VH-VL binders against Type III pantothenate kinase (coaX). Designs and how they scored, part 2

Target 1, 235 residues: Type III pantothenate kinase (coaX), of Pseudoalteromonas translucida (q3ijv0)
Amino acid sequence: MKLLIDVGNTSLKAKLWQNEQVQACDLNNLPWHAITHVIYACVGRSELLNAILAQAAFNSISCFEAKVTKTLGGLTCAYEHFNNLGIDRWLALIASFTLYPNKACIVVDAGTATTIDVLNCDGQHLGGWILPGLDLMTRSLTQNTQRVFDDENTPFTNQLGINTPNGLKNGALVATIGAINQAKPYLNDKNTQIIFAGGYGSLLQQQFKESIFDPMLVIKGLNYWYELDENSNKL

## First folded at step 4 (VH-VL; framework fv_cosibelimab)

Design a7 (from co1 with heavy chain Y101W L108F)
Fold by ESMFold2-Fast, scan of step 4:
Structure a7 (fold): chain C 235 residues (1-235), chain A 121 residues (1-121), chain B 112 residues (1-112)
Amino acid sequence: as target 1 above (235 residues)
Amino acid sequence: EVQLVQSGAEVKKPGSSVKVSCKASGGTFSSYAISWVRQAPGQGLEWMGVIIPIFGTANYAQKFQGRVTITADESTSTAYMELSSLRSEDTAVYYCARDYWDSSGYYFDYWGQGTLVTVSS
Amino acid sequence: NFMLTQPHSVSESPGKTVTISCTRSSGSIASNYVQWYQQRPGSAPTTVIYEDNQRPSGVPDRFSGSIDSSSNSASLTISGLKTEDEADYYCQSYDSSNHYVVFGGGTKLTVL
């Protein structure tokens, strides 16, 4: 099995990959005897990741850091300077491309930031947008204006706000929905698959008919990145 | 910044044991591997072993297997290297060093100041 | 496991360029990263190059590292030599199969 690790700005997420499935793992009791590879992505330095990589080395297990490339298999990055595309976005694109072959995709990762990426049915990434996440959108207005306030008990909906908390929360959601809808013309494909990941991915998925929520999209991307790229062992 | 501070010089008799300490400050101790490297007078660097404190896992160079024990106390952010059955050939400066791991291996990003251990009758 | 072989000593005049080699006895030098450490008399080692060719902050660009797969060697190159560069230099790599850190024998650099 593979040990898959995604290190973000505030957390480390680890999962096992076996029999084409994501499995839970206990970091205090990893099955090192059954792990054959460690595949990871990281933004910045993680001390816990460092310890895991050291433990893998003690067990003679190869470790591989996922990197953005111009091309990978049939997938092509839109960025002229591909290294400037965030690794989580690349991994989500890899997973989407692999899981929904020959389908145009709109890939949305709704976390601290909301990213929207457009992928055509031929594996060409067309580009994307970076927006503040829903919480960051609401927080920016409450912290920079005396007349806008929030209530954490107020839900996000797509209705017109008729009080300040509703206007704030619903405005953030509607802006995000609008951005996603604005991506559709770039594909002009009625069979476009919209795929959501991230903490607010489930909420956004409910706003779009026949869309998919996959909370393990980035983690699955680590597995598929490794399967598609096996020629680099040092760089 | 990160600092590794080692215990002071030791003079030991042949057949005895020595335990050298390495106290880490300025960073998270338990999640980084700590290696021990020695250097006999006028000689090169020789790796002895390493510990990953968070997992309690230690690994030793074949030459020292059975004589060296590396431990860590996470509550005091201190790693220890104990070498038993001391011989005159064990006279050396002993360094602790913090390991940084990546997908291909590791390197030492911070070093202790060294501890001179003299084995004499 | 494998050995890393360095020349015992090298010497060169101030302002000139010197290159120190580090040759791996078995397996490819490119299989694992190579680091270079500088040790001045009476001091602990410090890193001058890591991951083949990277410099830590504070290390001048006169120091560079390279890998040559055809000779199965890594090299440390120091240009614009200064008297303060006089030190012992050690290459280091990792044997992932045996979980072993391997040091070269060290090269004494004399700046005349």
Scores: ipSAE 0.022, ipTM 0.582, lowest interface PAE 8.4, mean pLDDT 87

Design b1 (from co1 with heavy chain V50I)
Fold by ESMFold2-Fast, scan of step 4:
Structure b1 (fold): chain C 235 residues (1-235), chain A 121 residues (1-121), chain B 112 residues (1-112)
Amino acid sequence: as target 1 above (235 residues)
Amino acid sequence: EVQLVQSGAEVKKPGSSVKVSCKASGGTFSSYAISWVRQAPGQGLEWMGIIIPIFGTANYAQKFQGRVTITADESTSTAYMELSSLRSEDTAVYYCARDYYDSSGYYLDYWGQGTLVTVSS
Amino acid sequence: NFMLTQPHSVSESPGKTVTISCTRSSGSIASNYVQWYQQRPGSAPTTVIYEDNQRPSGVPDRFSGSIDSSSNSASLTISGLKTEDEADYYCQSYDSSNHYVVFGGGTKLTVL
């Protein structure tokens, strides 16, 4: 089995991969006898990740850091300077391409930032947008203006705001929904699959019929990155 | 900090309906859905359904489809659960719970105090 | 749809450690995050663990969560048991395709 690790700025998420499935992972009792590879991605520094990698080395297990490339299998990155694309976006694209073959995809990761990526049915990444996440959109205005304030009772909704907290929260959601809808014309494809990941992914998914919420999308991307990477196959 | 406050206990006759309210207050909200969960005396937690107020959408557990309706009034920050065609086995404490979303993840984080609904003649 | 199965009851003495399991009937336990709720007698449930192994602010580090793919289960571990830990504990996960909340049957913890 593979040990899959995703390190963000605030957290480390780890899962095992066996029999084409994401499996539970107990970091205090890793089954090193059954682990053949450690696949990881990191955007931040993690002492916990370093400890896990050291433990893998002690058990003679090979570790591989997922990187953005111009092409991977049938997938092609839109960025001229491909290594400027965030690794989490690349992994989400890899997972989407693999899980929904021959489908155009709009991939939305709604976390601290909200990223929207457009992938055609031939595996060509067309590009995407980076927006502040819903929390960051609201906090940026409350922290930097005297007249804009939030309150505990105001949810995100798509209605016109009739008070300041309402306008603040709803503006953030409407901007996010609008951006996702604006991605659709780039594909001109009736069979387009919208896939949501991240903390707000489940909330946004409800606005879009026949869309998918997959909280393990980036983690699955680590496995498929390894399977598709020619260098990993040679090693 | 965040509180969910539910309406008071109800005694209902078989065949009638009951409507329980859940008012949200306190704390900072980024966004949320409201789940309804019941607990019959001495039994476990049983999920009934969820409403996502920003979309006006509700989803129900299959067991309750056709009998339960969950609504929300965002102007008063109040969610409602209405259960019709009441039977004695519907006697339970009914809870609302917030399904909280933020950039770090999601979970059920705050629960109402519960509303006892007794179905008897 | 899937079910989460817990033992009906567990008991242990003050100061000792107890572990409560939660087994998923179909699909991988790791496919969706697992939460744990504590319900003391006469009270509403409160969250003690979210996203498999995270603690909410105010929950002591005596409470920890883990998952085991080989048994397809999640576990709640409580060390240094205190009488106030006596409660029912429920695991919970999501059916992400429909945003369905799935609860385990609950485990009564007795501290004697």
Scores: ipSAE 0.000, ipTM 0.448, lowest interface PAE 14.8, mean pLDDT 84

Design b11 (from co1 with heavy chain T28K)
Fold by ESMFold2-Fast, scan of step 4:
Structure b11 (fold): chain C 235 residues (1-235), chain A 121 residues (1-121), chain B 112 residues (1-112)
Amino acid sequence: as target 1 above (235 residues)
Amino acid sequence: EVQLVQSGAEVKKPGSSVKVSCKASGGKFSSYAISWVRQAPGQGLEWMGVIIPIFGTANYAQKFQGRVTITADESTSTAYMELSSLRSEDTAVYYCARDYYDSSGYYLDYWGQGTLVTVSS
Amino acid sequence: NFMLTQPHSVSESPGKTVTISCTRSSGSIASNYVQWYQQRPGSAPTTVIYEDNQRPSGVPDRFSGSIDSSSNSASLTISGLKTEDEADYYCQSYDSSNHYVVFGGGTKLTVL
């Protein structure tokens, strides 16, 4: 099996990949006898990741860091300087391309930031947008105005707000919905698939009929990156 | 901010064992590896082994396998290096050092002050 | 198994530049990171370069590290030499095959 690790700014997520499925991971009891490869992506330094990589080395397990490239297995990055595309966005595109072959996709990762990426049916990434995430949108207004306040118990809905907490929460959601809808005209494809990932992915998925929520999209991207990468295929 | 404080100097007889401690303060003890490195008088640095406390895993240089044991006690944030069957050639300063470790190598970023172990009759 | 070979000693005058080499006996020097440690008499080692060419906070720009794949060596370069730079310098890398740390034999730098 493969051990798949995604390190962000504030968290480390780890999963096992076996029989084409993502499986739960116990970091205190990793099955090193059954692990053949460690595939990881990281932003900055992580002491926990370093400890895991050290343990992999002691067990003679090969480790591979996922990187953005101009092309990968039929997928092409839109960025003029591909190295500037965030690794999590690239991994989400890789997973979407692999799981929905020959289908146009709008890929939305709703975390601390919300990213929207557009992929055509030929595997060409067209570009995307970066927005503040839902929580960051609400915090920006509460931190920068004397008259706007938040209530942690207030849900995000798409209705008109008739009090300040509802206006804040619902405004953030409606702005995000609007941005996703604005991505649609870039694809001349009636079969476009919208795919959501991230902490607010399920909430956003509820706003779009026939869309998919896949909380493991980035993690799946690590596996498919390894399978599609020419260097890993030599091993 | 991490500080590593080692136990005091020891004088031991040949054939006995010594256990040197390294207490870490500041930082998250379990998040780093701790290496042990010795230096005989007038000689270079010699790596003995490492422990990764979060996994309880220790690895040793071939030369010391069978004689050295490195352990960690997370409740006291203390790493230990025990060397058995002491010989006069084991007279050295013993250092603990914090590792920033990845699959490409070790970076020993913070060092303890050293513990002199003298093996004599 | 590989060894890291350093010159036993180097010397240079104050204000000049000195370079200390660290040559890997087998396998590519570029396969694993190289660190450099400075040790003054009676003191524990301290890091002057990590991950081939990075400086820890507090280490002046006079210290730099480099890798030369053609000679299979790493180098520590110290410019604008000061008397306080007199010390033993050790290179260090990692042996992925045996999973252990490898130190060079050390170089005594004399500033006279």
Scores: ipSAE 0.000, ipTM 0.420, lowest interface PAE 16.7, mean pLDDT 85

Design b12 (from co1 with heavy chain S31R Y32S)
Fold by ESMFold2-Fast, scan of step 4:
Structure b12 (fold): chain C 235 residues (1-235), chain A 121 residues (1-121), chain B 112 residues (1-112)
Amino acid sequence: as target 1 above (235 residues)
Amino acid sequence: EVQLVQSGAEVKKPGSSVKVSCKASGGTFSRSAISWVRQAPGQGLEWMGVIIPIFGTANYAQKFQGRVTITADESTSTAYMELSSLRSEDTAVYYCARDYYDSSGYYLDYWGQGTLVTVSS
Amino acid sequence: NFMLTQPHSVSESPGKTVTISCTRSSGSIASNYVQWYQQRPGSAPTTVIYEDNQRPSGVPDRFSGSIDSSSNSASLTISGLKTEDEADYYCQSYDSSNHYVVFGGGTKLTVL
C-alpha cells in the first residue's frame, strides 16, 4: 500500500492507498510493515510530516515529494513557469485527467482559497483562477467594515439576501458560482465535466447539474502522480 | 427576443482608429460572451476576439493582438471593438456575435447586423 | 494550431442532396463542437446547425450535421435542395488550447 500525505497551510491530511481505493489512516499507528511507498506534497514546513518521513526512513521505506512539471503522462501545465502553479492544483488536475480520460474538465477546489482550473479533453491545462474561499470572502467584509456582520449559523444559499448575514453568505456563494460559469466559454466540449473538491465542494456541487464531488481528489492525485512519474516508477 | 444592434458605417483614414459598438437587448449581456468577427469584401469570416462582459475578460486572435481592444460597458449592455493603426486591408464588415456562456459549444447564436468600416486615403 | 478546410464551391440541382465537408488539420474533429452558418449576400450569418448536429428553431429538417472521425471531418448535408438554400456556408469550431474560435474558409453553394 502507499501512504499519501497532503500538507496544506492549516492541516496535514493522510490516507492509505490500496487496490485503487483510498483508506482511512491512523497517524499514531501506521502499518509500516505494509507500506511500500510514501508520497507527499507540502506547501510549507511541517514537524508532523518530518516525523513521519523520519519513521519511514527508519523502516527503509522510500519517500517521494510530488512536484509540478511541464508535462506528466499526457497532461500539460499551462503556466508560463510551471513551478509557480500550486501543487494541490496540479494534483487535482492529475486526478481529473486520470479519472475522466479524454474529457474536458473544470476542476474546482473550494478550500481556504477557491481554485478553478480548466483542462481540455486532450490533457492541456488552459489556466485557471484563484479566488478567496467562501469563509475568507465573508471574513474579509466582517473584519474590514463596521457595517457588515456575520452569524455563524447562517447557511450559504443562492437566494437574494434580505438581511445582512444572508446577503453576506449568499453573495459569496453567488460570486463563486458566477466565476465557475465563466470558465465554461473556454471549453467547447459537450462532455465537459465539472469536478468539485475541498470543504465547500459538496455545497457548490449542488448548484451544478451533473457535476461530481470528490473530497479525495487531491489525495488521489498523489497516487496517480507517482504512477505517472518516470523518476518514481520502479515498474 | 435577443437582439444585437451595431453602430453605423464608418470611413476612416489610414493610421487612425475605429471603435464599433454592439448593444445587446433581451437580457443577453450579463449571460453571454461577445465575439467580434470581420469579413473583407468577397472573403470569409475571420474571428478577432471575444469578451466576457461581467468580468471584462478578453481574448484576441494572434493576428490582431496589439491592434484590437474589446471592451464592455455592463451598465449600457454594450460591447465595443476598437481597431488601431488602420490599413486599407482592414476594410471589412465587422460583426458582433453572442455566445451564451452557459453553452459549452462556443455557439454564436445571435449576430449583429454588421458595420462596414472603409479605410481610404 | 489547426485550420478547418472546406471546398470553395459546390453545386447541385433543386430537389437533390448536397454535402459540404469541413476537415480539421490537426487534433480530432470530435474534440470540440462544430457549428454551421449560412450567409446570404448582404446579410449577417445565421446558424443552421450547432453542436455537431442540432437544429435551431426555424431551421428545416432538410439540414443535418454529422461528424466522421475517420476522415477527421464534419459535414453539413442539405436534402431536398431549394433555390433559397443558395448561400455561403461556414463551419466553425474552437481551439481550446489557444482560446480561439476557428472558421472554415467557406463554401459557396450554387443551386442549378
Scores: ipSAE 0.000, ipTM 0.416, lowest interface PAE 18.3, mean pLDDT 85

Design b13 (from co1 with heavy chain S30I)
Fold by ESMFold2-Fast, scan of step 4:
Structure b13 (fold): chain C 235 residues (1-235), chain A 121 residues (1-121), chain B 112 residues (1-112)
Amino acid sequence: as target 1 above (235 residues)
Amino acid sequence: EVQLVQSGAEVKKPGSSVKVSCKASGGTFISYAISWVRQAPGQGLEWMGVIIPIFGTANYAQKFQGRVTITADESTSTAYMELSSLRSEDTAVYYCARDYYDSSGYYLDYWGQGTLVTVSS
Amino acid sequence: NFMLTQPHSVSESPGKTVTISCTRSSGSIASNYVQWYQQRPGSAPTTVIYEDNQRPSGVPDRFSGSIDSSSNSASLTISGLKTEDEADYYCQSYDSSNHYVVFGGGTKLTVL
């Protein structure tokens, strides 16, 4: 099996890959004898990742860091300076390209930031947008204005706000929905697959018919990156 | 910034044991892998063993198996190397060092200042 | 288990280039990454090269590492030699079969 690790700014997410499925793992009780590869993505150094890589070396397990490249297995990055594309966005594109072959895709990762990436049916990434995430949008207004306030029990909906917390929460959601809809003309393809990931991915998925929510999209991207990367397969 | 601070010099009699400490500061101690490396006067570096505290894993060079024990105390962020049945040829500077693993590879990145252990009768 | 063999000493004049070899006794030198450490008198070692040919931040580009599979050796090359480069140099690799860190015997570099 493969151990798949995604290291963000403040958290480390780890999963096992076995029989073409993502499986939960306990970092304090990893099945080291059954792990054959560690595939990871990270932003900067992580002490916990260091310990995991040390243990992998101790058990003679090969480790591979996922990197953004200009091309990978038919997929082409839109960025001229491809290293400037965030690794999580690249992994989400890889997973989308692999899971939905020959389909135009709009890939949305709704976390601390919301990222929207546009992929055509030929594997060409067209680019994307970075927006504040839903919580960051609401915090920016409550922190910078005396008039706008939040009620922690107010849900995000797509309706017109009838009080300040409704207007705040629903405005953030509607802005995000509008940005996603604005991506559609770039593909001009009725068979476009919209794929959501991240903490608010499920909420956004409910706003779009026939869209998919995959909370493991980035993690699946680590597995598919390894399978598609010729250097990893040669070593 | 990671810093490793070792205990002071020791003078021991043949047949006794010595326990050297290595206190880590900076970072999360249990996420380290700590190696012990010794250097006899005028000689090269010799690896003794390693501990990965988060997993409770320790491994020892064949030459030292049965004589060396490496342990860690997470509450004090301290690794220990105990060497028993001391002989005059065990006179050396003993170093602790962090085993660093990242996307760029593996190496011993932070070293303690060294502890001189003298075995004499 | 394998050994890493280095020359005991090398010497060269300031401004010249010196190369220190590290030969693996069994198994391929390319099977595991090679690191190089510099140790000045009275000091703990410090890393000058890791993962065969990578330089830590702060190490001058005069230091380079290479692997030659045909001679089963790693090499540390120091160009534009300075008096500050006088030190003992150790190569190091990993025996994945036994989970051992293996050091070379060390090379004393004298800059005359």
Scores: ipSAE 0.010, ipTM 0.533, lowest interface PAE 9.5, mean pLDDT 87

Design b15 (from co1 with heavy chain I54L T57I)
Fold by ESMFold2-Fast, scan of step 4:
Structure b15 (fold): chain C 235 residues (1-235), chain A 121 residues (1-121), chain B 112 residues (1-112)
Amino acid sequence: as target 1 above (235 residues)
Amino acid sequence: EVQLVQSGAEVKKPGSSVKVSCKASGGTFSSYAISWVRQAPGQGLEWMGVIIPLFGIANYAQKFQGRVTITADESTSTAYMELSSLRSEDTAVYYCARDYYDSSGYYLDYWGQGTLVTVSS
Amino acid sequence: NFMLTQPHSVSESPGKTVTISCTRSSGSIASNYVQWYQQRPGSAPTTVIYEDNQRPSGVPDRFSGSIDSSSNSASLTISGLKTEDEADYYCQSYDSSNHYVVFGGGTKLTVL
């Protein structure tokens, strides 16, 4: 099995990959005897990741850091300077391309920032947008003005706000929905699959008929990155 | 190549306002945030605030809350910083800088040339 | 809120190595990326290190960055010192809780 690790600025997510499935793992009791490879992506610094990599080395297990490339297994990055595309976006694109072959995709990762990436049915990434995440949108407005405030009990909905907390929360959601809808014309493809990941992915998924929420999209991308990366010293 | 070009030097009276511009070229204006940083003569760098141009959403350092306003015009790829109720201690070079927030969080990768604002009677 | 503390000045002879520290007052230095900026007199700052230890295109490999969690600090190391390295150096990190960019006070490097 593979150990898949995604390190963000505030958290480390780790999963096991076996028999084409993501499985939970206990970081305090990793099955090193059964792990053959460690594949990771790191956005922030992590002492926990360093400790895990040291344990892998002690057990003679190869570790691979996922990187953005111009092309990978039929997938082509839109960025002129591909190294400037965030690794989590690349991994989400890799997973989407692999899981939904020959299908145009709009890939949305709704975390601290919300990223929207457009992938055509031939594996060409067309580009994307970076938006503040829902929480950052609301926090930016409350920090910028004394008269805009948030209520912890106010949900995100798509309805018109008739008070300040509803206007703030629903405005953030509606702006995000609008951005996703604006991506559709770039594909001109009625069979486009919209795929959501990230902390607010489930909320956004509810706003789009026939869309998919996959909380493991980036993690699955680590597995597929490894399988598609011809520059890896794989046996 | 990304370039940030700022407006020219200004001399202002106490109590007035100043508006400094920062025109971005060579990149996608709406894909990045623009931070404003000032530096008084012989002093260090002081962060004032940031704007995300796509949404017109800005965040300010607590010290400047209530008298700084940062705005953006996407059609001209220009960010603005307006500081009101000027005092002599506001005399400084004001910089805009591109603030990259994709996945890695904020860092200032390209800087404008700076705009000297002098506040004197 | 946290502060980043740098020494006010450091000095060293040409050809030698100098290290400038940047200590975080609360929370872990490793929680957020650290950048380093060089500012020569009369010029805007330029980035010499980003994301803890990465060098922008055009920055010599004499410049390196590191993080030390035990001292809760970041360091900028400049080897093979040249007179052109005389400048003010600023560290910078991000307060993700308050969405603030935080600068260190700056260090004046003198090459004598």
Scores: ipSAE 0.000, ipTM 0.405, lowest interface PAE 16.5, mean pLDDT 85

Design b17 (from co1 with heavy chain F55W)
Fold by ESMFold2-Fast, scan of step 4:
Structure b17 (fold): chain C 235 residues (1-235), chain A 121 residues (1-121), chain B 112 residues (1-112)
Amino acid sequence: as target 1 above (235 residues)
Amino acid sequence: EVQLVQSGAEVKKPGSSVKVSCKASGGTFSSYAISWVRQAPGQGLEWMGVIIPIWGTANYAQKFQGRVTITADESTSTAYMELSSLRSEDTAVYYCARDYYDSSGYYLDYWGQGTLVTVSS
Amino acid sequence: NFMLTQPHSVSESPGKTVTISCTRSSGSIASNYVQWYQQRPGSAPTTVIYEDNQRPSGVPDRFSGSIDSSSNSASLTISGLKTEDEADYYCQSYDSSNHYVVFGGGTKLTVL
């Protein structure tokens, strides 16, 4: 089985990959005897990741860090300087390309920031947008305006707000929906698959017919990155 | 009530340029694209290009690249199509059409009345 | 880069049903939405079908659209033909690779 690790700003997510399925793991009791490879992505320093990598080395298990490249298999990065694309966005694109072959995709990761990436049916990444996540949008207004306030009981909906908390929450959601819709003309393909990941991915998925929510999209991307990267596979 | 109103008919000499206007009213100009489509006498519809004002971008059919320029003025809600190096084969009715591109497709939902451009000596 | 091919003309009697085909030369017809436009003599085109099978407000339910992947074609069907249906009909799709709007050659419908 493979150990798949995604290190974000303040969180580390780890899963096991076996028989084409993501499985939960206990970081305090990793099954080193059954792990053959560790594949990871890291956007910052993590003492926990370093400890895991040291344990892998002690058990003679190979570790591979996922990196953005200009091309990977049939997938091509749009960025002029590909190393400037965030690794989580690249992994989400890899997973989308692999799971939905020959389909144009709009890939949305709705976390602290919301990222939108456009992938055509031939595996060409066309680019994307970075905007504040839903919580950051609301916090920006509550911290910078005297009369705008939030309410923990107020949900995000797509309806017109008729009070300040509704206006705030629903405005953030509607702006995000609008940004996603603005990606569609770049593909103009009715078979476009919209794929959502991240903490608000499920909420956004409900706003788009026949879209998919996959909370493990980035983690699956780690597995597929390893399988598609011939250099890593030859080691 | 969306209406696209085009400029009047023109007669031009070979080698000259023509600039046709298309003024939008009744809708939000910047939220839609404007396509230009021509039709030679007795012939079919031929797409020339599109402008998406909010993106500041235009795209042209390969046949017209280098000869056609499509622009928009959001302050007057007017799109323009300029065709240069005119030939007799460019004699046609030129249509502007509103291009609904925000729903996972391009389709032309409102059309202008057409502008006849005749290229002759 | 693909072409959409329509028959040059079709004719049928009032009250009958007519079907106009639109065949895509390469790539799947199902990959992009198909629209249908009606152009009466001396007039600008108007939309009768959008997104394969949807009707704009004011278009009678006699007009319908469909996609057939086996023949790689879209079809416009007009039932209960009326003399006012006499017009040229154009199919239109989108080439995602080049970002081009593609029109069919048009079909002249004569109601005799």
Scores: ipSAE 0.000, ipTM 0.420, lowest interface PAE 16.5, mean pLDDT 85

